VH-VL binders against Small ribosomal subunit protein eS1 (rps3ae). Designs and how they scored, part 35

Target 1, 206 residues: Small ribosomal subunit protein eS1 (rps3ae), of Methanocorpusculum labreanum (a2sq57)
Amino acid sequence: MARKKQSGGRKVEGWKAKNWYKVHAPEFLGKQFIGEIISSNPENVPGRVLTVSLGELIQDYSKQNVRASFKIMNVAGDAAYTQFNGHEMTKEFVRAMVKKRASRVDSTITVTPLGSTRELQVTITAFTINHARLSQVQELRAKMVKVVEDSAKEADFESFVSAMLKGELSKKMFAECKPIFPVRRIEIIKSESVSSAADRAAALIR
Below, E stands for the ipSAE of ESMFold2; O stands for the ipSAE of OpenDDE; V2 stands for 0.75 times the mean of E and O plus 0.25 times the DockQ between their complexes.

## First folded at step 17 (VH-VL; framework fv_pozelimab)

Design n7 (from y7 with heavy chain S31N; at its last look DockQ between E and O 0.76; V2 from the best seeds 0.72)
Fold by OpenDDE, look of step 17:
Structure n7 (fold): chain C 206 residues (1-206), chain A 120 residues (1-120), chain B 107 residues (1-107)
Amino acid sequence: as target 1 above (206 residues)
Amino acid sequence: QVQLQESGPGLVKPSETLSLTCTVSGGSISNYYWTWIRQPPGKGLEWIGYIYYTGTTRYNPSLKSRATISVDTSKNQFSLKLSSVTAADTAVYYCARDSYGTEPYPLDYWGQGTLVTVSS
Amino acid sequence: AIQMTQSPSSLSASVGDRVTITCRASQGIESDLAWYQQKPGKAPKLLIYTASSLQSGVPSRFAGRGSGTDFTLTISSLQPEDFATYYCLQDYDYPLTFGQGTKVEIK
């Protein structure tokens, strides 16, 4: 009596159907479609970051050298919603703005917009027409920082970011720096969302 | 060609205020640091300060408390006032254009200078 | 303030001589140094800014070199019109400061 070897049917672990999620920009940037993410588990979608051209996002060709990053915060159905995570100008663009015998004045500061618990680390860069003297560099730096700080105190997070990305802050800095020294351009070349102390603390507890 | 010319009294009494004016011709007061420099007789050069075309001023710390530079764009002039003068302030005073920041040439145009003597 | 020290304070030379004037800064000033020529009763005239650029109309016999703290002005072949006082100027930072000057006299 030949014991029929029960062929242990390889449980074909069911191909968990991967779902596509449509990622949208924040409302203050028009809630535009910015990409798709695939996941077999919707719970794994939050926290993912997408980077897109700011020029494409806001339909401003002048911003083609700016990349904006968005972090997915929540998923509803097949839609994923994001918050602003930061921006960065392309290295090539920044390099191209540096001229021989001119000064590059950098300053990195952290700001907390009005009513927000979210902090942004912003890097401001002024490109001068010609080489600036040390004291002038210091004055320019101080002026730029002040403009950004003052703006953050007066604007909520979305308004601040909008002003930053649209170049309004740069224009203001430019206007206030011009009386000090000949500047060619002032840009916020980078921003990064910084986790609040509370968030950091919470992360340590997990 | 840009030309600068100093004007003012050649004699000032001690404790009084020295006042000089520099008239710029051949160009407008714009985009430059308009500067005052002085040279005591037989001595070296001392930078006094500047006024940027926007009105921003900077002074030598040694003279900051006494020096005031102003600009009159309508007259294409800038001026120096030095208060509480002493014999040590006797010098040839020069006005100059500092094109730094706009052009890579510091103090590229100078006036002929004017001697100011502080004497009782 | 940055101090500029010139050497020598005076020198005597003949036409055709090579003349070298040095300027030392109390701190690093990169290449932000200018040389001026002053003749008696005249305003200083800019000769050279940043060790590499002669002003328009300045003879090629004038050369500026240096970076950091030590700078030199060289006149390769002294001409009669070159007898004057020379000043270095740092414009690295305010206040602008001049060297004490070097008087080049005819031997």
Scores: ipSAE 0.810, ipTM 0.920, lowest interface PAE 0.6, mean pLDDT 93
Fold by ESMFold2, look of step 17:
Structure n7 (fold): chain C 206 residues (1-206), chain A 120 residues (1-120), chain B 107 residues (1-107)
Amino acid sequence: as target 1 above (206 residues)
Amino acid sequence: QVQLQESGPGLVKPSETLSLTCTVSGGSISNYYWTWIRQPPGKGLEWIGYIYYTGTTRYNPSLKSRATISVDTSKNQFSLKLSSVTAADTAVYYCARDSYGTEPYPLDYWGQGTLVTVSS
Amino acid sequence: AIQMTQSPSSLSASVGDRVTITCRASQGIESDLAWYQQKPGKAPKLLIYTASSLQSGVPSRFAGRGSGTDFTLTISSLQPEDFATYYCLQDYDYPLTFGQGTKVEIK
């Protein structure tokens, strides 16, 4: 039987036993083991954030340069359960997509998926083949934003996040932007789960 | 080598519709912005608009939306219709390839130009 | 629409002269400017793109400079074939707009 670990410390009135907690990804991503954390008090475990390789999590080699973060929401026994907190492509990977003679079209928007109390801030970027004229840049930005916003209206939080992480939204944006100007790639390079105004208001009432 | 050739009536009556076709030979119409430009006799150049090979169009606001550009990829052609013409629409009309997007330079191949006279 | 103002409207020069044509944009257009040459009865020909890049097959005596709002085309030693009308074009935003032209005439 595994012994409880003591993390040690100064000689004070008592010793604190530490426990290991197995952290699992959300169910919609397969509830896979994503790591372990240690704490002497199970009440201190919720709120912690773990970051893992998305490629390893969903078994997709094209996502090896994408990091996904998960926030622990609750503990049951020696298991900790998470919700999606965000994702980000590594700075090196994004930097490798930049070309000097091309345009980079960026937008950061906040969406609230269908029926969700949570908001998700996403950073969308398109990389064109060559420099685009200003009106084309504006049309590309408007189109990619519209695709993401429309997708959020039609999907619950977990479905939207899954489509985002699996590249389905990127494929939609690419298809919708092709008639405007030659593009190389369109990616959601970062996302961050943020509390909604409703969630903040609910917290004040308690 | 890519070549562009304008065709259509050289004389159009006022209030009617001017209609021109540009035939692209020696290359495919795909991947480029196909553009119409005009030049009234003795005057400067005016950009009319484009059609991207995918069908997306853009027009000069100065034409009060009288212009319509279309593409027929099966015939390797694109066309201009300009409605409600007046004597002010008398010009040499050029078609041109805009390689912007695939290359960094605009309007690199031009047709010979065709004079269209608007007269009763 | 971005307005392009050329100067002079015309100039008279001799073979071997250095000529300079200027083009001013009504707003900043970065380096998104092209120069075209047009001879009578012919379509314009692209000389320079991106303010200073020489198109393939264009003689090196043609040089473009500038960024932002102020641009120049210089012909370092005028040749008989260079007598023509020259236009600048901004390709920063739609509608694409040309300068009014500069006619270079033989003295």
Scores: ipSAE 0.607, ipTM 0.861, lowest interface PAE 1.9, mean pLDDT 89
ESMFold2 (binder alone), look of step 17: mean pLDDT 92; pTM 0.941

Design n8 (from y7 with heavy chain G101A; at its last look DockQ between E and O 0.68; V2 from the best seeds 0.72)
Fold by OpenDDE, look of step 17:
Structure n8 (fold): chain C 206 residues (1-206), chain A 120 residues (1-120), chain B 107 residues (1-107)
Amino acid sequence: as target 1 above (206 residues)
Amino acid sequence: QVQLQESGPGLVKPSETLSLTCTVSGGSISSYYWTWIRQPPGKGLEWIGYIYYTGTTRYNPSLKSRATISVDTSKNQFSLKLSSVTAADTAVYYCARDSYATEPYPLDYWGQGTLVTVSS
Amino acid sequence: AIQMTQSPSSLSASVGDRVTITCRASQGIESDLAWYQQKPGKAPKLLIYTASSLQSGVPSRFAGRGSGTDFTLTISSLQPEDFATYYCLQDYDYPLTFGQGTKVEIK
């Protein structure tokens, strides 16, 4: 009597159906669709970052060389909502702005917009027409930093970011730097959301 | 061709204010750093300061407390005032255009200079 | 302030001679150095800015070299019109500072 070896049915681990989530930009940027993410678990969707062309997002061709990053904060149904995470100009674009015998003036600062607990590290770059002398470089740097700092003190996070991305801050910096030395362009070439000390502390406890 | 010409008194008494004017011709006062330089008799050159066409000024620290540079765009002139002069301020004073920010040449155009003697 | 030291303070040379004037900066000034020629009773005239650019109308016998702290002006073949005082100028930073000058005299 041959004991029928019960073929242990390979429990086909059920193909957990992957769901698609539609990711949307923040409201202050028009809540536009920026992409889709697939996940089998909605709990794994928050924290993911999407990067898109700012030019496409705000329909401004002049911003085609700017990439904006958005972090998914929450999911509701098949929709994922984001917050601004940072932006960066393309390396090629920044390189193209560098001219021979001209100065590049960089400054990186951290700002906390009004009423916000979120910090934003911003990198400001001025491109001069010709070579600036050392003291002038320093003066330009100081002026740019002051403009950005003052703006952050007067604007909430969304307003500040909007002004930054739309180039309003750059225009202001340009206007204030021009009387010092001839500048060709001033750009905030990069921003990064910096986790608050509280967030960092919380992350260490987990 | 841009030309610069210094004008002012050739004699100033000690403790008084030296006042000079530079008249620019052949071009407008724009986009340049208009500069004053002096040279004591038989000595080297000393940079005094500049005024940018926007009105921004910078001075030699050695003279900062006494020197004032101004610009009159309507007259196409810029001026130097040096207060509390002493015999040490006796020099040929030059006005010059500093074009380094727009052209690859610093102090490319100079006036002929004017001698200012401080004597009682 | 950046100090500029020229050497020599004076030299005697003959027409046709090679003349070399040096200028040393108290700190690095990259290539931001200009050379000026001054004749008696005249304003200084810009000769060379940076190691590679002769001003318009400046004879090719004039050459500037150097970077960092040490710079040289060379006159390959001294001409009668070249007897003058020469100054270096740093424009790396304010205040602008000149060397003390080098008087080139006829031997």
Scores: ipSAE 0.844, ipTM 0.939, lowest interface PAE 0.5, mean pLDDT 93
Fold by ESMFold2, look of step 17:
Structure n8 (fold): chain C 206 residues (1-206), chain A 120 residues (1-120), chain B 107 residues (1-107)
Amino acid sequence: as target 1 above (206 residues)
Amino acid sequence: QVQLQESGPGLVKPSETLSLTCTVSGGSISSYYWTWIRQPPGKGLEWIGYIYYTGTTRYNPSLKSRATISVDTSKNQFSLKLSSVTAADTAVYYCARDSYATEPYPLDYWGQGTLVTVSS
Amino acid sequence: AIQMTQSPSSLSASVGDRVTITCRASQGIESDLAWYQQKPGKAPKLLIYTASSLQSGVPSRFAGRGSGTDFTLTISSLQPEDFATYYCLQDYDYPLTFGQGTKVEIK
């Protein structure tokens, strides 16, 4: 059976009748089916969050240990549509990058892509080949942050998220850090969509 | 079997530029931090600065306005120029390899050193 | 800049003696300290890296200890070839800085 149940209509099972909603990724990621949810009322569906394997979502085997989260924003019929909510590499995958002789360089920053009211908090980590000296750790951190901030200034929300998820930002950071100190790997290990300060301030005034 | 050898004039007049070249043999100049160090006769050691094989430099703040380090990967060489020298710049100058970034050994290979005297 | 202070500036010792040289950093440098031996007319030679790790080809009578700000080099039984000047180097941050040296002389 390929038929979908229609929500909001008359249900034959009475007060316990519920509808299934097919949840789709955002259009810029291909609107792929990412899961189903059940609800008796379509107005209760927005706000729910689903998490899926990024590797399956973007057809990239190297992203198998990366999870992407999507928040439902609206429903149409039996379909629910989402916005990007964040991503995270599994803790096991990140810990497998640790080497005893290497430095770990971390930074968490918030960026606002070009023309967006949405902010992204991103966590960047680099693992060097060997122990770096303090000034070089500081220079690596500054360079990583600058690359990500500059990329956000040049891209709208969807383009920035796509570059992040596809590893393009990691490649840029790696290239920019290479003249400073040998780096084994640089990744954005986590991102989280947050509301802007302006939107939060407007909500408080109301 | 990596070997470093300093070359350049041993006598430099005050206010002129000291110029030294370090030739690396028995290994490639790639992948390391190439360093200049000096030692006034009978005195301690002073780190001058480095060049990373990519061209990135760093200098001792006490010398950075006068010191320039360069690398020529095709010749397997790196060099030091120190401008506006005075008698205080009289020292044995060493070049050295800093292997800490790929191996854990700071300044593990040194040249034999060359004395540069600043005198009229 | 991180200042490295060695003690003593010089010492006299006999073959077979146990010798201890200290090095103090003006701030914490974790274990990023190396020891070098320099004989007259020669370049320094790396003995110990990362405070306590012995460089290849260096005799086991040399031992390094310490972390943070206080470090020692110990020669457990001084040999004739060990009469030299010894330097510590902090490689925690730039500019790299050496101690002023400790001259170990025959008594």
Scores: ipSAE 0.689, ipTM 0.888, lowest interface PAE 1.2, mean pLDDT 89
ESMFold2 (binder alone), look of step 17: mean pLDDT 92; pTM 0.943
ESMFold2, look of step 19: ipSAE 0.641; ipTM 0.876
ESMFold2 (binder alone), look of step 19: mean pLDDT 91; pTM 0.939
OpenDDE, look of step 19: ipSAE 0.835; ipTM 0.934

## First folded at step 18 (VH-VL; framework fv_pozelimab)

Design ctl (from n3 with heavy chain Y33S Y52S D98S Y100S, light chain Y92S Y94S; at its last look DockQ between E and O 0.01; V2 from the best seeds 0.00; counts 0 for: pae E 23.5 > 2, placed apart)
Fold by ESMFold2, look of step 18:
Formats: structure tokens, sequence, C-alpha cells
Structure ctl (fold): chain C 206 residues (1-206), chain A 120 residues (1-120), chain B 107 residues (1-107)
């Protein structure tokens, strides 16, 4: 595949040329084109974040109100490659799930997928059919957390993120929580990729 | 600017394990894939394998049973271990940065190389 | 594995000459080919990636062409610092494989 940095005209040595970079989603999400950026120096491209509709990215209408963020990690030629940075359901979409005379069960946890140096902070929310007593809320919360933590222990980073974004973890939590109390919906409403304590410590000693 | 430095013993006995470390400075090891290449004296280049930023490894089939690449993020280093070495493993060993976390494309920064001799 | 056949194994040229080096892949690799320059006692240096894209800081006298299985590296006006060994590398599929090298010598 040929790459073109400039259409027509002349490029003179020493000019500060602006280049377009085609930004791609990670391989495990199909490497879709997710946008373009412009920069005069490829070394300034890494670190930039793009946010896209998850529904458009994975061709799933049920995810149209979910935004996914990708951080550019490296550049090769006119291509920029990303890693998953996080996702979030829109505030309006989450608000629409809230029902009167029902309980909302929230938990935010940090997991480290199998063999990964990267951590994910995830926010899990369950919406019950009816009001749940505090002890039932606590039992639901514990089960939700357990399912996500166990899934992270058995999956590498890419597999875990794929299961999270495609709703597989939500389905598993729903099945596991149903015997405890009637649940209408369980979702991972937000995730954020964070550096591990080891990586942060390594950066300090440089 | 990213810099890579190979380190390890220059002489290894036959049947022992060759162990090399690449120290990365001027950039985070967590952002890219990292590659080992070798070159026997007076000969061409041979790709050994890589480790991605997510921990996925790939190896040249000719070395797969003997080679192990690992990363130590706390030291910003990655390493090569090559077991059961013979004289055929005598080479200059290079570490390099791959451009993508899951793709070995291209090798844009290289270490200076370190000669490892396998001899009694 | 994809085999890369590079030609010639060596060539002699004078400063100012135009030189061309070829590289053939055993199967289609689209444009997933890079060219490297190596001087004695030094690590290889990336010149060209994706068959035809010039790496930052590399002089414009270097040009890459080709797609599929047939690729060329051309130096339009050879300079004293260009006497070196040149390698192609396919980065389409694992294992990554290099050509055998082309030594460019002074005539």
Amino acid sequence: as target 1 above (206 residues)
Amino acid sequence: QVQLQESGPGLVKPSETLSLTCTVSGGSISSYSWTWIRQPPGKGLEWIGYISYTGTTRYNPSLKSRATISVDTSKNQFSLKLSSVTAADTAVYYCARSSSGTEPFPLDYWGQGTLVTVSS
Amino acid sequence: AIQMTQSPSSLSASVGDRVTITCRASQGIESDLAWYQQKPGKAPKLLIYTASSLQSGVPSRFAGRGSGTDFTLTISSLQPEDFATYYCLQDSDSPLTFGQGTKVEIK
C-alpha cells in the first residue's frame, strides 16, 4: 500500500511540512479508521486521544450512546496506531436507566488483566426492578465485583476489553446476580486505562 | 529521544543460556513493541522475536523452543534468554523498537549491538 | 515463512552514480517492506518504510518503489557516506525476514 504525504506540488528540504496521520483502532477491534490528525512532527503525535461512537466502531446499534477513547501510542509512516484508553456511556443514556422505586448499585474497581502491565478502572452499575434492602444491595455489589475480577484474572488485556465493550461481561453479571435479587440491567458504564504502580515507579527513577 | 542499550556477558559456554537485557531511555516501554535481532559476524540479519505492549510474544520458528523474551516495566527493560546455545549462536545481538504494539512495523530505533561469542 | 531475495549481492560504484538495488518476496506483501542501511560496526538505520515512504532525516536521494513482490531502492546520486550494506525487510507477516544484503562499494 503506497502512502502519500502531499498531493501535488513540491516538497523542499528544510520546510516545516504538515502531515496527515490516519488513526486506527487497535487490532483486536478491527483496526478501523477512526479519524485523522495533522502534525509537523511525528514525534508529537503519540499521546493524543480520539473519542468515537462505539456503536459505529463495532457496527452495533445498541452501543450508539457509548463513547470509546483511544490514545495514539506510535506512528509508522502516515499511520497512527492506538491503544484502548477508556469508554463511557453518555450521561443521558445512564439517566434514562434510572427508575423510581428501584435501587441503583454502583461499584468502581481496578483490575489488571492476565499478564498485563496496564490497569483498568471500571465502574459497574446495576439497576434493580424493585427496591432492594441494603443487605441485598451489598450482596449484588459483591457478586458484580467478583464476576469482573475473575474475568480479568482469566483474560489478557485485549480479550477483557473486548468482552467488556461487546457486553459479554454485562450478560455474565446479569446471570449471576439474578438469583440474588431481580435485576433489570447491569452495565459497565465507564472504564479508564491507568498505569500500574510498577510503571509509575519506573518512570520516577529516570 | 528514545535510546536503547544492550547489556550482558560477551562470552557464553556451549549448552548454557545466553541472557541479554535492553535498557530503554527517553520513552516508556509500555507504549511500543520491542524486538530482538541478531547478526552472525560477516553475515545477514535474523529476526529473533518481539514482545508487544500487552505482553503478547512472537518468535522466529527456528528459535521458538529456545528463545524467551520478557519485559520488566519497573526497570524499563526487556530481555532475551536463548537456551542450549552452540557456536552457531555467536552473533551481534541488537534490540530495537517496533512501531506498533501488536505489529512489528517498522524497526525505527536500534541499540548499538553487543557481540556474544559461544565458545569453550 | 516469506523469503526475501535481494540483488545484487554487491556492486561497485563511484560518487555521483545512480544505483539500484532490488528485493523480491516469495509471496505478495503489498507495500509492507522497509529498507535499512548498515555501516561496519554499526546498527542498521531505517531509510524507507512501507515500500516508498522516506524516514525522517533521510536524504531525498534515496527512493523506494514497488508493491506486491518486486521492490527497488534507488540512490540517485551516490555520496561518500552511502557506501554501506543495504537490507530489505518484509514486515507483512511473522516471522519478519530480511534480504541477504547488498554491499555498495567504491569503484
Scores: ipSAE 0.000, ipTM 0.404, lowest interface PAE 23.5, mean pLDDT 83
Fold by OpenDDE, look of step 18:
Structure ctl (fold): chain C 206 residues (1-206), chain A 120 residues (1-120), chain B 107 residues (1-107)
Amino acid sequence: as target 1 above (206 residues)
Amino acid sequence: QVQLQESGPGLVKPSETLSLTCTVSGGSISSYSWTWIRQPPGKGLEWIGYISYTGTTRYNPSLKSRATISVDTSKNQFSLKLSSVTAADTAVYYCARSSSGTEPFPLDYWGQGTLVTVSS
Amino acid sequence: AIQMTQSPSSLSASVGDRVTITCRASQGIESDLAWYQQKPGKAPKLLIYTASSLQSGVPSRFAGRGSGTDFTLTISSLQPEDFATYYCLQDSDSPLTFGQGTKVEIK
């Protein structure tokens, strides 16, 4: 009596038609197309993050070494809309700015722009011309932090991010730091949504 | 504390070259930008030019053809030469430092100034 | 060249008075403005940089405000040592240019 091997028919999970979604940058950055994502379930599309070259996004060659991240917030039809999630300068670019016999001064702060419930963790880096003493480093840090904090108090989220990405904040910091100590350049090398940071941290503990 | 002191002839003849030196003490000349400013008697201030830590120079267009600023790191000095002087170049000349190595702004330390008179 | 126009050219005030000096740029210079104090026979002294930042060691009675084209230096309560000539300086564009100066005299 040959036991008929019941061929467990692999239920071919029905090819749920995968839809393509066109992802757009926020309005304050021109609502440009930044990429496409595929999903079989539109409910799974929100929360995904896309990273693009800032230089390409805003057509500024000087920003080619900056990557900007956008989180999908909602989907309408085949269009996905995003909010700013953070930015980061390339490691190579940051390294290239460090010179011999000079100092790198870093400061990380959390700011909440005017009228916003969103918090951004911002990392500021000053590259000095010469080696700075500890007291000078402290003064530079204090000045950079103050400039960014003051800007956040006066600007809404979009305006703050715009000023940050366009280099206006860096310019202001440079202007206010140069009387303290010779600096070559000041850059906001990284920003991150606090909610995103927390989520990532939680994922690592998991 | 950084100190600046101007030195040079107080009298120059017309058509000659005015030469001034600024001696810096209490700091390295290679770490900052250095500027020359002048003030005719009873008049306002005029920016002449500056030299950055990299040796880059910029001059007032009104004086560009005649002014030269240079640095001597061995002596911790920087200098101004102004050629083909006239009576209009009579002024108190100041040397100054910018706390920035690259920018001629702001001027946080000044010399006491030296009067240069152009007279035949 | 960017022209810097100060007003007034001179003013008389008493000790304890509030004094305001204005500097207007011929074009936008953002915050690239400094204020200097000069006493007779002495070199100018830096008071304010980047339009509103107080130089170390300068009394808090001095304040700078403004952006773009219009800037002000305010002395909240004039002291005897404050009688001097004041100059604004821009570095937004080359050449650097000073205002014509404002002489603050004792009433």
Scores: ipSAE 0.000, ipTM 0.499, lowest interface PAE 15.3, mean pLDDT 90
ESMFold2 (binder alone), look of step 18: mean pLDDT 91; pTM 0.928

Design o1 (from n3 with heavy chain G101A; at its last look DockQ between E and O 0.76; V2 from the best seeds 0.73)
Fold by OpenDDE, look of step 18:
Structure o1 (fold): chain C 206 residues (1-206), chain A 120 residues (1-120), chain B 107 residues (1-107)
Amino acid sequence: as target 1 above (206 residues)
Amino acid sequence: QVQLQESGPGLVKPSETLSLTCTVSGGSISSYYWTWIRQPPGKGLEWIGYIYYTGTTRYNPSLKSRATISVDTSKNQFSLKLSSVTAADTAVYYCARDSYATEPFPLDYWGQGTLVTVSS
Amino acid sequence: AIQMTQSPSSLSASVGDRVTITCRASQGIESDLAWYQQKPGKAPKLLIYTASSLQSGVPSRFAGRGSGTDFTLTISSLQPEDFATYYCLQDYDYPLTFGQGTKVEIK
């Protein structure tokens, strides 16, 4: 009686049905639909980052050269909710603002908005009309930094980011720098969320 | 054409304050860095400071504690005050326009200069 | 403050001569150097800004060259009206500083 070797049926690891998740912007930016993500496991959706045009997001054509990034924080059903992760102006746009015989003044600072545990690294760029002397460049830099720092001290995270993205901080910097030296434009060309020590620790436990 | 003219006393006593005014004609005092320079007799040139049309000032560190520059846009004038003068402050004083921020020419227009002698 | 050193302090030349004046900065000032001419009893007059071409009305016999720390003013053929004191000015940083001057005299 030949024991029929039960051919161990290769458990065809069942094609786990991939689910689509609708990703939404933060509430302070209108909670708009910003895209879809596909995943077979909802647990893998948090932490993913989506980048969208700020112009499209807030319906402002003047911001078409700004890309905003959002990190998925949680999933509920087929909806994914995000937090602001950073923004960046397009390289082409920044390059176009650079003129011959003019100065570009850059400064990068880290700020913690009021009541927030989240840090944001912010890169500020001033474009002058003509070449600025060294001391003037330093003064412009200091002024820009001060404006951003002061704003962060007075605004919560959402308010700060909103002011940043809408160009209110740029306007304020422009107004305060103009009396020092002729500036053409001041922009916050980049922001990045700095992972809190807690987030870093959480990532390590993961 | 822009013209600058210095005016003020040619003689100042030691420890007193030197006061000069520069009158600008042929153009607006707006949009430039209005500058004072001095030259002791037989010596080189020394930059004193400037006032931007917005009221922002900058001074030579060597004179910062004693120099004050002001602007009167209504009169199209800017002024220099130098306190606690000594014989070392005897010089021809020039006012000048510094247009480098708008045009690629530093100190492109000068006054004729005025001699100020510090003597007891 | 940036120090500007001119060389020579004085020189004697004849009409038609080529004259060269040098200016050295204590640090790099890129191309932010200007040359001025001053005649006795007169205010300095801007001749050349290295970052720009000759100022309007300046004869072509004047030429400014240099970048970084070393700069030169050249008068290709000295004319009678060119006997004067020349100054270099750095405007790279405040305070603005002049060279000590070069007196060009008639030989």
Scores: ipSAE 0.839, ipTM 0.936, lowest interface PAE 0.5, mean pLDDT 92
Fold by ESMFold2, look of step 18:
Structure o1 (fold): chain C 206 residues (1-206), chain A 120 residues (1-120), chain B 107 residues (1-107)
Amino acid sequence: as target 1 above (206 residues)
Amino acid sequence: QVQLQESGPGLVKPSETLSLTCTVSGGSISSYYWTWIRQPPGKGLEWIGYIYYTGTTRYNPSLKSRATISVDTSKNQFSLKLSSVTAADTAVYYCARDSYATEPFPLDYWGQGTLVTVSS
Amino acid sequence: AIQMTQSPSSLSASVGDRVTITCRASQGIESDLAWYQQKPGKAPKLLIYTASSLQSGVPSRFAGRGSGTDFTLTISSLQPEDFATYYCLQDYDYPLTFGQGTKVEIK
């Protein structure tokens, strides 16, 4: 048999080159730098998700306990570009809003902003001053849902997400619910960007 | 301390409109649900409806076609009108404060009540 | 509408007796139940809120218990001023509804 090559004479070592990619928020949120990632292959960068403090992103300390996530869609040179993927208030922050003998009124809905092929699933939560009666819980829920649905019908995806993240929808819901029952706070505590039914159906027949 | 006082005619003819006013003293009319309740002589209590200080109302379905509740915050008063009355509407009418939304006390202050008799 | 059924409709008791009044809801109302005392010629007076919480100024001999559909009001040692009619009220949903009343009379 032939002798195997001597280890000390082998020139098979290479360096695994990795590149840094600067990740940017979407243009409608300021296109600012949100972080860096390392990869040896630019083809492995799309699909990755970065999560950042919303308070840092929009420079608003009242949103330090809100996290926004962004999915990388493409790369160009050393830059990676993202789409909004979702946001969520931390569980600790939400738990701190709960008070004894008060009602928590929840609804999860899916909206399709004006002209968008993407759907956005949002979770809306109202925290009342005290225990609301059942009919009032139902009226509050219906009002919250209507405000968010109407806003989505009138706004494109970027405008809707901006209004949601900056608290404009929460303020509108609060004003609309106040005549029904005393509320302490109304928030969109979570959002997730989801594929439309049409997009999912197209993928299945592939 | 908060006091409620009903006022209005004690005798109403059939088919006419019963009209009562509740005057609130010793406290603000704001922040509460203001309620009318009635009790036919020797019988139980029936909730008629409320007005929230913002103007929002709710009525017992059995009476909604005939009952109207209004509020006058400048006079610290709220009122009940019940149209097309019959003998079945003869009762003691109470006004009450419903404090459940801020102070967990349902119907915690009541007026003394006023008897309204529907008779020809 | 949520129906509230009280039992008994009336009872006779002596000063010092332990008295129990039951209130049953036609559906679950959590703990959203109040008890009222009404003496002849007077408006009802709130005794108990949220099923078991004693209103200010109400003697400790009054106690409320229950959750869901079954509730009780107990007077541990009946006093002369306790002879009255007692009503439960559900404040879970509109229309607010009262039980039919329980008249507590002297034996």
Scores: ipSAE 0.599, ipTM 0.860, lowest interface PAE 1.8, mean pLDDT 89
ESMFold2 (binder alone), look of step 18: mean pLDDT 92; pTM 0.943

